# VH-VL binders against Protein disulfide-isomerase A5 (PDIA5), part 9

Target 1, 129 residues: Protein disulfide-isomerase A5 (PDIA5), of Homo sapiens (Human) (q14554r378to506)
Amino acid sequence: WMQNPEAPPPPEPTWEEQQTSVLHLVGDNFRETLKKKKHTLVMFYAPWCPHCKKVIPHFTATADAFKDDRKIACAAVDCVKDKNQDLCQQEAVKGYPTFHYYHYGKFAEKYDSDRTELGFTNYIRALRE

## First folded at step 2 (VH-VL)

Design l14 (framework fv_lacutamab)
Fold by ESMFold2-Fast, scan of step 2:
Structure l14 (fold): chain C 129 residues (1-129), chain A 121 residues (1-121), chain B 107 residues (1-107)
Amino acid sequence: as target 1 above (129 residues)
Amino acid sequence: QIQLVQSGSELKKPGASVKVSCKASGYTFTSYAMQWVRQAPGQGLEWIGWINTNTGNPKYAEDFKGRFVFSLDTSVSTAYLQISSLKAEDTAVYFCARDSYEWGSYAFDIWGQGTTVTVSS
Amino acid sequence: DIQMTQSPSFLSASVGDRVTITCKASQDISSYVAWYQQKPGQPPKLLIYDASTLQSGVPDRFSGSGSGTDYTLTISSLQAEDVAVYYCQQYDSYPYTFGGGTKVEIK
């Protein structure tokens, strides 16, 4: 269906609007969701952040690699959303992106290694050994 | 003492319905998923499904969709399995069991004693 | 569905013997396997979870090992009270599936 010539093009889909295996969480469901998963790697991000934009395809590919494993999740939290600001403050997010590993919803450690699909995948695979 | 106590044995005719109860005690009911397993006479264990005790959302194995329904009464820490339109092949011992990890769909650490359901002419 | 193939289906051994039961998954289950013991007229009892972690209260003669697709339950010194049917179960993917069982008897 053709649009009026003066209408602007629709905005590019946000990460949350893309069909991926990444679990997009908000303050309201963060704790409940993490308790259901043995291993969750969480990416705290801001949509405007250039470093975040570079990591998103790598993190998405990692989530897709583990999509059939019900005990593993790769989750993301948009810290710019008003409803997530309290959560990101409580989780001590000081910059973007920040990666935390949770074991059954309990914070275990900050992930500070390579921000690539290979880096994330190797980290998660080691958790299953 | 953590326990799951199930209702007594049932003898039903084909086409009838049965509702098996599983009452939990000694732990926070809504913190652990409830699993359902059956065992036909002389046979092994067969997973039916589980229900999230906090949300009430069930997950069924494909062969058990339709006639098998899970429900909860959280006020009395009880889970239910209802089977409608009973068939002879539904004859089995039905077990409820607790998932061993909070919210994890993991090993079943506490089991009910089982409810024998016999479907016969 | 993930198939769990248990071997042997039956074994008879003497008190004090080392007994091994194997379980092969049709695909990688990443150590999400449990072992259960079922005695006649009783519900199953959890022995081992996460392939090798012993459940609290279970005698240390029971152990589990394995990774990927191949898993083993070992009873290091069989006792008369160990007469039962043993089942493996994968909880990696839905639907959860059990092995066919191994009936252990004393000679």
Scores: ipSAE 0.008, ipTM 0.550, lowest interface PAE 11.9, mean pLDDT 88

Design l15 (framework fv_lacutamab)
Fold by ESMFold2-Fast, scan of step 2:
Structure l15 (fold): chain C 129 residues (1-129), chain A 121 residues (1-121), chain B 107 residues (1-107)
Amino acid sequence: as target 1 above (129 residues)
Amino acid sequence: QIQLVQSGSELKKPGASVKVSCKASGYTFTDYAMQWVRQAPGQGLEWIGWINTYTGEPKYAEDFKGRFVFSLDTSVSTAYLQISSLKAEDTAVYFCARGTEYVYDSYFDYWGQGTTVTVSS
Amino acid sequence: DIQMTQSPSFLSASVGDRVTITCKASQSVSDYVAWYQQKPGQPPKLLIYYASTRESGVPDRFSGSGSGTDYTLTISSLQAEDVAVYYCQQYYDTPWTFGGGTKVEIK
């Protein structure tokens, strides 16, 4: 039937609920997923963080740019969720957003460059070389 | 200096077995996969498979399953390719080559000199 | 399996000529392409990896380009020592596959 006009609108989809090429990971699948990809750039974030909200469209566009490359992934971890707090502590996440590059699941370095689609895309392209 | 040194040429009869060695030096043996490539006379390059030098796990291309077996002796940084029940069509130069330690990034930066295996009656 | 088709299979050129060899993959290999040079009686030698990155010690007359399914090896000024067979290889997905090779000779 029809939606009640006085009912609250459905909440905006969370990043995890959006249909994108970003891999949304949790503590129990993080290690296994990363091991299957040669290069993974991971964004550790909090949904309430304004800086995170600004980066999400850029990171999503980057994931879409590499979606057809089986060896590359752009992944995200919501560090506010209870199930992810141990993971984010183990990965030494001290603030949001934090970007880590993993090579076959092994932490290689922290990404501290431009938080734009161009910055992320150039970084990932350089990893192939 | 990174170097892969292979064993000498072999002349075998059909039905025999051959074991080719590839000794690595100049790098940490277990940090890189060992790849094997075949080149039949006057032909191009065919990938046979690789062996993970850390775990000992081999992976073979479909056409080379069964008679082709990879093994290691990590104590002397040596990889081996054994071919059983040799056939005339196994006549080729067999190369070992260094790949990365992982399955998905295997361009071959250093190659052994090749071992010629000739199978004839 | 991913097929790598090289062209031409043979070329003869003069010293100083610009030479191009092409390699076409049956599907996108996302720049995971290497190029090798093989001289008679010798093992292959890596020239280029990741489609366009020149291996250390390789002369700058060798360059790689391309994306998706189409890749090219260029020798900007052919030298007598460049007589060899050249092979492309994809390492996007197993099995690793090589092109059929291009034999380069001086005329």
Scores: ipSAE 0.007, ipTM 0.588, lowest interface PAE 10.4, mean pLDDT 89

Design l16 (framework fv_lacutamab)
Fold by ESMFold2-Fast, scan of step 2:
Structure l16 (fold): chain C 129 residues (1-129), chain A 122 residues (1-122), chain B 107 residues (1-107)
Amino acid sequence: as target 1 above (129 residues)
Amino acid sequence: QIQLVQSGSELKKPGASVKVSCKASGYTFTEYYMQWVRQAPGQGLEWIGWINTETGYPKYAEDFKGRFVFSLDTSVSTAYLQISSLKAEDTAVYFCARSLDYTFGGYYFDYWGQGTTVTVSS
Amino acid sequence: DIQMTQSPSFLSASVGDRVTITCKASQDVSTYVAWYQQKPGQPPKLLIYWASTLESGVPDRFSGSGSGTDYTLTISSLQAEDVAVYYCQQYESFPYTFGGGTKVEIK
């Protein structure tokens, strides 16, 4: 009781509020957006998850590396948002982060390799039709 | 009513084998990994490995590779730990515990079985 | 392998005392730390996960804190029922490793 309150620090900008090349998707636009890109790597995440926080800079750097390639996208879905819960259940997301690769909107495989910029970049560069 | 119920204590001679069971109830068995942990008499906790209950894929800590084998009977929501060629140093309480399915890295163990005591003596 | 070093290995305190147990990881475990309570003859019980998140049903006198390599479990007002061995665990990388345990007894 004898503690004085301190003003809380300003909230850190959310990943969605940051100016990056990551496509932040919601249930309403997920399918339509993925159909427009030949290759999309999607990160399903929760903002509170420390594994997710650790990967975000790597995934963001990967998105920026491919920003000028019209056939490539790196996308993210916040599974904690009420509006995205149906989407994350539909996509069989059981833990965070989960990475799925989609080819023209069709689920192709789960990405299970290194969660680093190098790992993501090598995976995307190796994708074949 | 989440429960993990393990089989009863075992007394074995060196060279024998033992199979410990862990029966889950109160949740969807295949949504959680099954973890296995050993505790030698008077000692701390030691992670043996886990099994993916959906796929059957097991992962073992290095010291437990070879003689320790995980298996499943999903029709009865049961996981098994089999230890072959038992040694005196295998004397311990063996616990099962569940964790959320997480492909790289784990989750904490939120529910534990009561433990199965395995004693190996000549 | 990541080593989890707990201190102290044993402590004896009075009912009502504030008790602090520390856990040091040999490398950064990024708050992937859980704390368990084990009473004699019983399995471990989850108290804290993600370094500081209290498990449902656990009394609020238990709290966790820490980041990087240094983590603490605090019991703000020790009760007789808290006599147990406490273990930290990292789940950042395989193999998962536990601290050596801290035995808490009442004076």
Scores: ipSAE 0.000, ipTM 0.535, lowest interface PAE 16.7, mean pLDDT 87

Design l17 (framework fv_lacutamab)
Fold by ESMFold2-Fast, scan of step 2:
Formats: C-alpha cells, sequence, structure tokens
Structure l17 (fold): chain C 129 residues (1-129), chain A 122 residues (1-122), chain B 107 residues (1-107)
C-alpha cells in the first residue's frame, strides 16, 4: 500500500499480458491461425465489460486444460482495438462476450451454454469425437 | 528421436492370418492417434483407418471393415493390425503413421513406420 | 468419397528445373491438403500441410499453393535427391484419400 505521489500505480496486467494458454488474435492473423487448428473456441470481448471480466478466469482455465492438445485452441479477440474492429464486424459480434466455435477456420456455431470452465470443457470434449 | 518401428516381412498362404506390429518411441503414445495405410506393389497409397490410442476406439474405411482389426498394447507403446482370411489382393506394404497434433483425429501424418511387407501366395 | 486426381503421372526433368505437380479434388476441400514424398524403398515423408504450410526441416524449394478444388506442389529447383513419387492427400473428410502419385525422375 505504499504510494509514490509522483508516479501512478502500474496498470493491472491485461489478459494478453498474462502467461496463459489462450491465443490472443488480431485481424491480421485470425484467419490463418484458425485454419491451422481443427477446433477453436473464440471469445470476442471488450476489456471494460464486467461480464467478460467474470468469464476470463474460466476461459483461461479451459485453455490451460487443453494446452497439450495441438488440435484444440481457445482464442480471444479484443474487439475494442482499432485493428480488430473490421474482424468483429465481419464475425457478426453484437455484444460481449460472444463465443464462436470454428472448425479449421470455418464458423460452425455460436456457443451459448454455461460460461464456466466445466461448460467450456464439456463442450470441447464433445467436439473431439 | 520420434520413431515408429514395424515388425518384419511376412509370407502367408491364402486363408491364413497375419498380425503386424508398430512400436512407438520418443513421444507419449496415448497423445497421438495411430493411422494405417497400405501400398500394393507398384501402386499408390490407400487409407485403411485409424485407432484412438487413448480410448482404443477404431475407425475403418468401408473396404477394410470385417477382416482388418486394430488393437493396442499401451504398456509397450505398440499398435497392431491383424488381417484374417488373407487373400492375394492383401499383398502390400502396410504402414503405420502418427496423426499430426492430435490423439484421435484423422488428418495428415508426420511420422511413418518403415513398412511391413505382407505377401499372400500359394 | 472425395477423389483426388493427380497429374502428371510421370515427369522427367533436369537438375535445376522448376517442377509442378497438380492435384484436383472432386469437391471443394478448403485447403485440407497434404503432400508427401516417397523415395524408393522408404516410407512417405510429409512435405506440406494445409495446402501451403511447409513441414519443419523440409527445404524451401518445396512449396504448395491452391484453393477450392485445385492444388499444386512446386519444386523451384530440382535436385538429384528429389527423385521420388509425390502424393497429395485430402483430409477434409473421411475416408482420407490420396492422389495416384507423380513419379519424378532426372533426365
Amino acid sequence: as target 1 above (129 residues)
Amino acid sequence: QIQLVQSGSELKKPGASVKVSCKASGYTFTSYAMQWVRQAPGQGLEWIGWINTNTGNPKYAEDFKGRFVFSLDTSVSTAYLQISSLKAEDTAVYFCARDEYGDFWSEYFDYWGQGTTVTVSS
Amino acid sequence: DIQMTQSPSFLSASVGDRVTITCKASQGISSYVAWYQQKPGQPPKLLIYWASTRESGVPDRFSGSGSGTDYTLTISSLQAEDVAVYYCQQYYSTPLTFGGGTKVEIK
């Protein structure tokens, strides 16, 4: 709690700055990265969104659970970044968080089930058949 | 470092059975699916099927259902292909191969065994 | 089943030549194509996957391209050690299917 009045406290690390198994994608690499993965669950989010903040630990735990399976990825796109605006519009993202499942880069369906580690993990395990 | 080593050549009479082995080393056996492909003399490659090394569940191409059976011995990191009621048309080199990336999906093959020649003749 | 038609079946070229091999799928396969090299007496070796991604350790003279139903493997400067049969393979759906192969020889 010791404060330096001449320096602001450091900002909290962003999700992208945390060392996790989540693939943080941008418009420039989204299509090519998804094409290389058989199954990708993508979370489209905004850093300011309270619902997004609540889900991030669950989604991160899910990504970490599948880290050793090279066919499976959990990816995230920050839709507030200028360079991602076109991507989020192209993917028809209407609110945050939005979850899409892609099969080799092809949009297959929107994930609308429980936003918990168990919900995400059960969904992904079912895809592995 | 990653290797798939197959059993030696077999010469069989029609109606006999054969069991080909494929021993894996240098990676976690149950983390990658095992694929099977054959190549008749002077011909191209033909996919037989794959087996999930974690669950033991096999998937066969339609033409290979019945006489062809995949099995595993996880304790020695070995996959097997058994062919019953051998026919002359089964004469081929049989390859095992590791499925790139995953445990149980058919895709493309990053490491191959050296092949086992099976000859069926009277 | 998806049929993979590969052409030519045979080609003879000189060291240093640019060589192209084509593969046509009977339906769209969305770049789910791999290419393999099989030298005499050896198992196939993976060269290219997802139509254009080169496998680690494969020389940069090998490249893949294409989309939809039409795919190409190119060897930009043929070397003596490239004498082999080359196969395309689709993995868009099961059963997995291979092209008929292209035998590449040096003149």
Scores: ipSAE 0.006, ipTM 0.546, lowest interface PAE 13.6, mean pLDDT 87

Design l18 (framework fv_lacutamab)
Fold by ESMFold2-Fast, scan of step 2:
Structure l18 (fold): chain C 129 residues (1-129), chain A 123 residues (1-123), chain B 107 residues (1-107)
Amino acid sequence: as target 1 above (129 residues)
Amino acid sequence: QIQLVQSGSELKKPGASVKVSCKASGYTFTDYAMQWVRQAPGQGLEWIGWINTYTGEPKYAEDFKGRFVFSLDTSVSTAYLQISSLKAEDTAVYFCARSTEYVWGSSYAFDIWGQGTTVTVSS
Amino acid sequence: DIQMTQSPSFLSASVGDRVTITCKASQDISSYVAWYQQKPGQPPKLLIYDASTLQSGVPDRFSGSGSGTDYTLTISSLQAEDVAVYYCQQYDSYPYTFGGGTKVEIK
């Protein structure tokens, strides 16, 4: 072999490593990013959480559906990362997944409806009147 | 050095077609949207549309739908604007410009511009 | 479409003067506005984005302010090299639209 042919395969890509329309935010850029968008739906999650894993494809599909709408963003924050712990505490995240709607960076309400692409899409469409 | 280099001036007759190129260098081509703007002689700036360099999906302003077509050759980091059935009122300098459009935490402003391509349509 | 009304269309001032250019949007554009400088025979150059953020490499005599529908570009101390046409642009909604431009000259 020219290289290391028996190296273990690379791990499955994390949600952050996948090329999607979801905006993956950290404490350093959270406030700056949210104030640039009229409507942002944020999913606070933990990668190990089974309920989060179930929702990820639905939330990703929703983000892709609104990718061309300049006033709308679907964002995610990994609350397990050390650098995000202060952010998730400041945003009063008590469990995973938690969904918050922000209007120009200001917390407006917690989203507690269906955790499906249809549920998220209907919610966001209603925000545009 | 980040730059956008456009093709040279074109002189065309009404009814002809023209294809303007915009070659990017110094950055990852597919990380930024390519914007197109025109400026008629002695006039201001007018937005034509943009193309997503990663997906290839274009967005056109209403007045530019039909005759104006954006395309890409990502292997050479180049974007193209083709105008078919040219009219005298298409006479303008055509600019390409870079924007973030789909990048989080970034401005949508046009931060890097090509030098412009003059297209003259006359009989 | 969002109309961007820029004023004045022409401005003549002396070196060292404080110059202000205004841009009024026909509806709230949420600070999604940029300012560009264009010299004859050159492409536009980005000066300010998101209403008030100075582009890297642009002299600090340039500043932007405003919110809602009303925005201003200020040159705190006009220099000879600042002779150009200045344009505002909104990127709040499609189609993106530019102001009519302000031509700045030295007296």
Scores: ipSAE 0.005, ipTM 0.555, lowest interface PAE 13.6, mean pLDDT 88

Design p01 (framework fv_patecibart)
Fold by ESMFold2-Fast, scan of step 2:
Structure p01 (fold): chain C 129 residues (1-129), chain A 118 residues (1-118), chain B 107 residues (1-107)
Amino acid sequence: as target 1 above (129 residues)
Amino acid sequence: QVTLKESGPTLVKPTQTLTLTCTFSGFSLSTSGVGVAWIRQPPGKALEWLAHIYWDDDKRYYPALKNRLTITKDTSKNQVVLTMTNMDPVDTATYYCARSYDYAFDIWGQGTLVTVSS
Amino acid sequence: EIVLTQSPDFQSVTPKEKVTITCRASQSIGDYIHWYQQKPDQYPKLLIKYASQSISGVPSRFSGSGSGTDFTLTINSLEAEDAATYYCQQYDSWPLTFGQGTKVEIK
């Protein structure tokens, strides 16, 4: 085989097109949306990344667990989209997935614990309580 | 087409400084997540990661060699430069530059053999 | 730093036979591993990414598996052009490290 960058797999229905409680953000609405929420955990991802695909069900379940809490959001940003390149660069996203916690839109810390519904839920609960 | 090519001296004397240039095309080192790394391979030995530079100018160095290594970029020229001070015969190796994306080295240069001898 | 130990160091295999290469990490690295193929006198090429994801253009006989500390690269039916040294690489933590390599030769 020749040495060439790998093309992404054929298009699948996007996470954004699925009915979930995850708040899908783009560069144009990221800052404004985050400052209206007391606590936001953001997942920066690439749709083709296997690590991301594995975490998506857990992150989605976490978002659903907090769907009725107006102070909390679980948000996602697709860093492969051209319109999100500047945002992902500004947020220093070097790999996928990357998880950042924002307090009223201000970057507070990177989430580096378990990428499971239990891990995410315990983290958010601690911030809220 | 994405390509990278190493250039620099092939012979270096002990105690001298080595400067290698990686010239690339087909991608920009301004793209979020993209980096360029230097990896070396002594004759008959394993691959050794030396240094990384990212689109945002974040730099990483192999800890044991950090005091000898400097990596810089010129995004307008599509170049990444590695400088290694106080060369020793044990530093004899083929030096590669490679594009990094999500910590994978997906496109490599052809490599340049640098021999360190008196 | 995370040390990756590959086994075997060297393997001479009859064409069409199955080849298994193991990479063992000194601590758990999840599935944060990539594999490379380096043919004699050539530069390395990315072969498998994210422990098990195929690379476009790479023959389907190559596959990867594993998680935690033990990872495997499998060549389902060895072809002559597969004679090469294979390297695993972890990206769980800095510094990035490679295994020592496994050389595969045709018997």
Scores: ipSAE 0.006, ipTM 0.643, lowest interface PAE 11.1, mean pLDDT 89

Design p02 (framework fv_patecibart)
Fold by ESMFold2-Fast, scan of step 2:
Structure p02 (fold): chain C 129 residues (1-129), chain A 118 residues (1-118), chain B 107 residues (1-107)
Amino acid sequence: as target 1 above (129 residues)
Amino acid sequence: QVTLKESGPTLVKPTQTLTLTCTFSGFSLSTYGVGVAWIRQPPGKALEWLAHIYWDDDKRYYPALKNRLTITKDTSKNQVVLTMTNMDPVDTATYYCAHSEWGYFDYWGQGTLVTVSS
Amino acid sequence: EIVLTQSPDFQSVTPKEKVTITCRASQSIGSSIHWYQQKPDQYPKLLIKYASQSFSGVPSRFSGSGSGTDFTLTINSLEAEDAATYYCHQSSSLPYTFGQGTKVEIK
């Protein structure tokens, strides 16, 4: 018998473990948190989802770009976690990633434009007065 | 154990409406992320997705067939029903229902062959 | 809609040999590709989901790889029971679509 002698690579930090401006929300703080922000773009995702993995850097860059704007937040919800199952069902998440815009915690619309930093940034800027 | 079984007529005349019932067990169609799809396969040809119903009663249809298809569910009876209007001989196929979570079809019914002929 | 093209359409393979089936998408689908096995007069069975994740109970000789537009299903040592038609399926966008199928038979 031969075994592969290579050591496994060290685990990469999860999105939640990275130091970013993205607000990682769970069912019990979701609605209260969103009510405090005029504009929130929320990404509903699954960590195993390849489309989600590709969007995460773009969404993170968008959050970081608006980190100093107290009226704007970019938030994420991991729909695979048991504690978030009810939330993701209530928000009608049917696939990953799903993007929703909330105005003072009230669902306003689904975001279906480009899943790039430029796309997200342009969308958020259009919400400003 | 997840099981699904299709039932309905095996012979349909052109212009008639087809109604197929999928009866399932081993899961609830009110569970987050769960859906049931209808997929057909004409003899000797590839698989074709037709329609999908989700736990929250959202319904999706193949665009070219949308005006002919209706999918409904009865969660208390563990049933999903597909209706297809104006049947044509080209609709002859084996029709399957399948359990779905996030796009993939992990458990399938045995299929029911529907022949459309005069 | 996203078109999936499988290659080859047909393979006649000696037992124990490696079988490779490819699926090419008309546009990028990430890894939202799933593979099914359909034996004659039977319903399809899921083998691999999301390009590389084996479904429960599927023999280890089946594996999947790829991302973007190019995907591969591999049977590393063909057994007689593997004679079947194999289909890829994308769930990246609606409508969901399937490839045309690859028929594998034993010499």
Scores: ipSAE 0.006, ipTM 0.542, lowest interface PAE 13.3, mean pLDDT 86

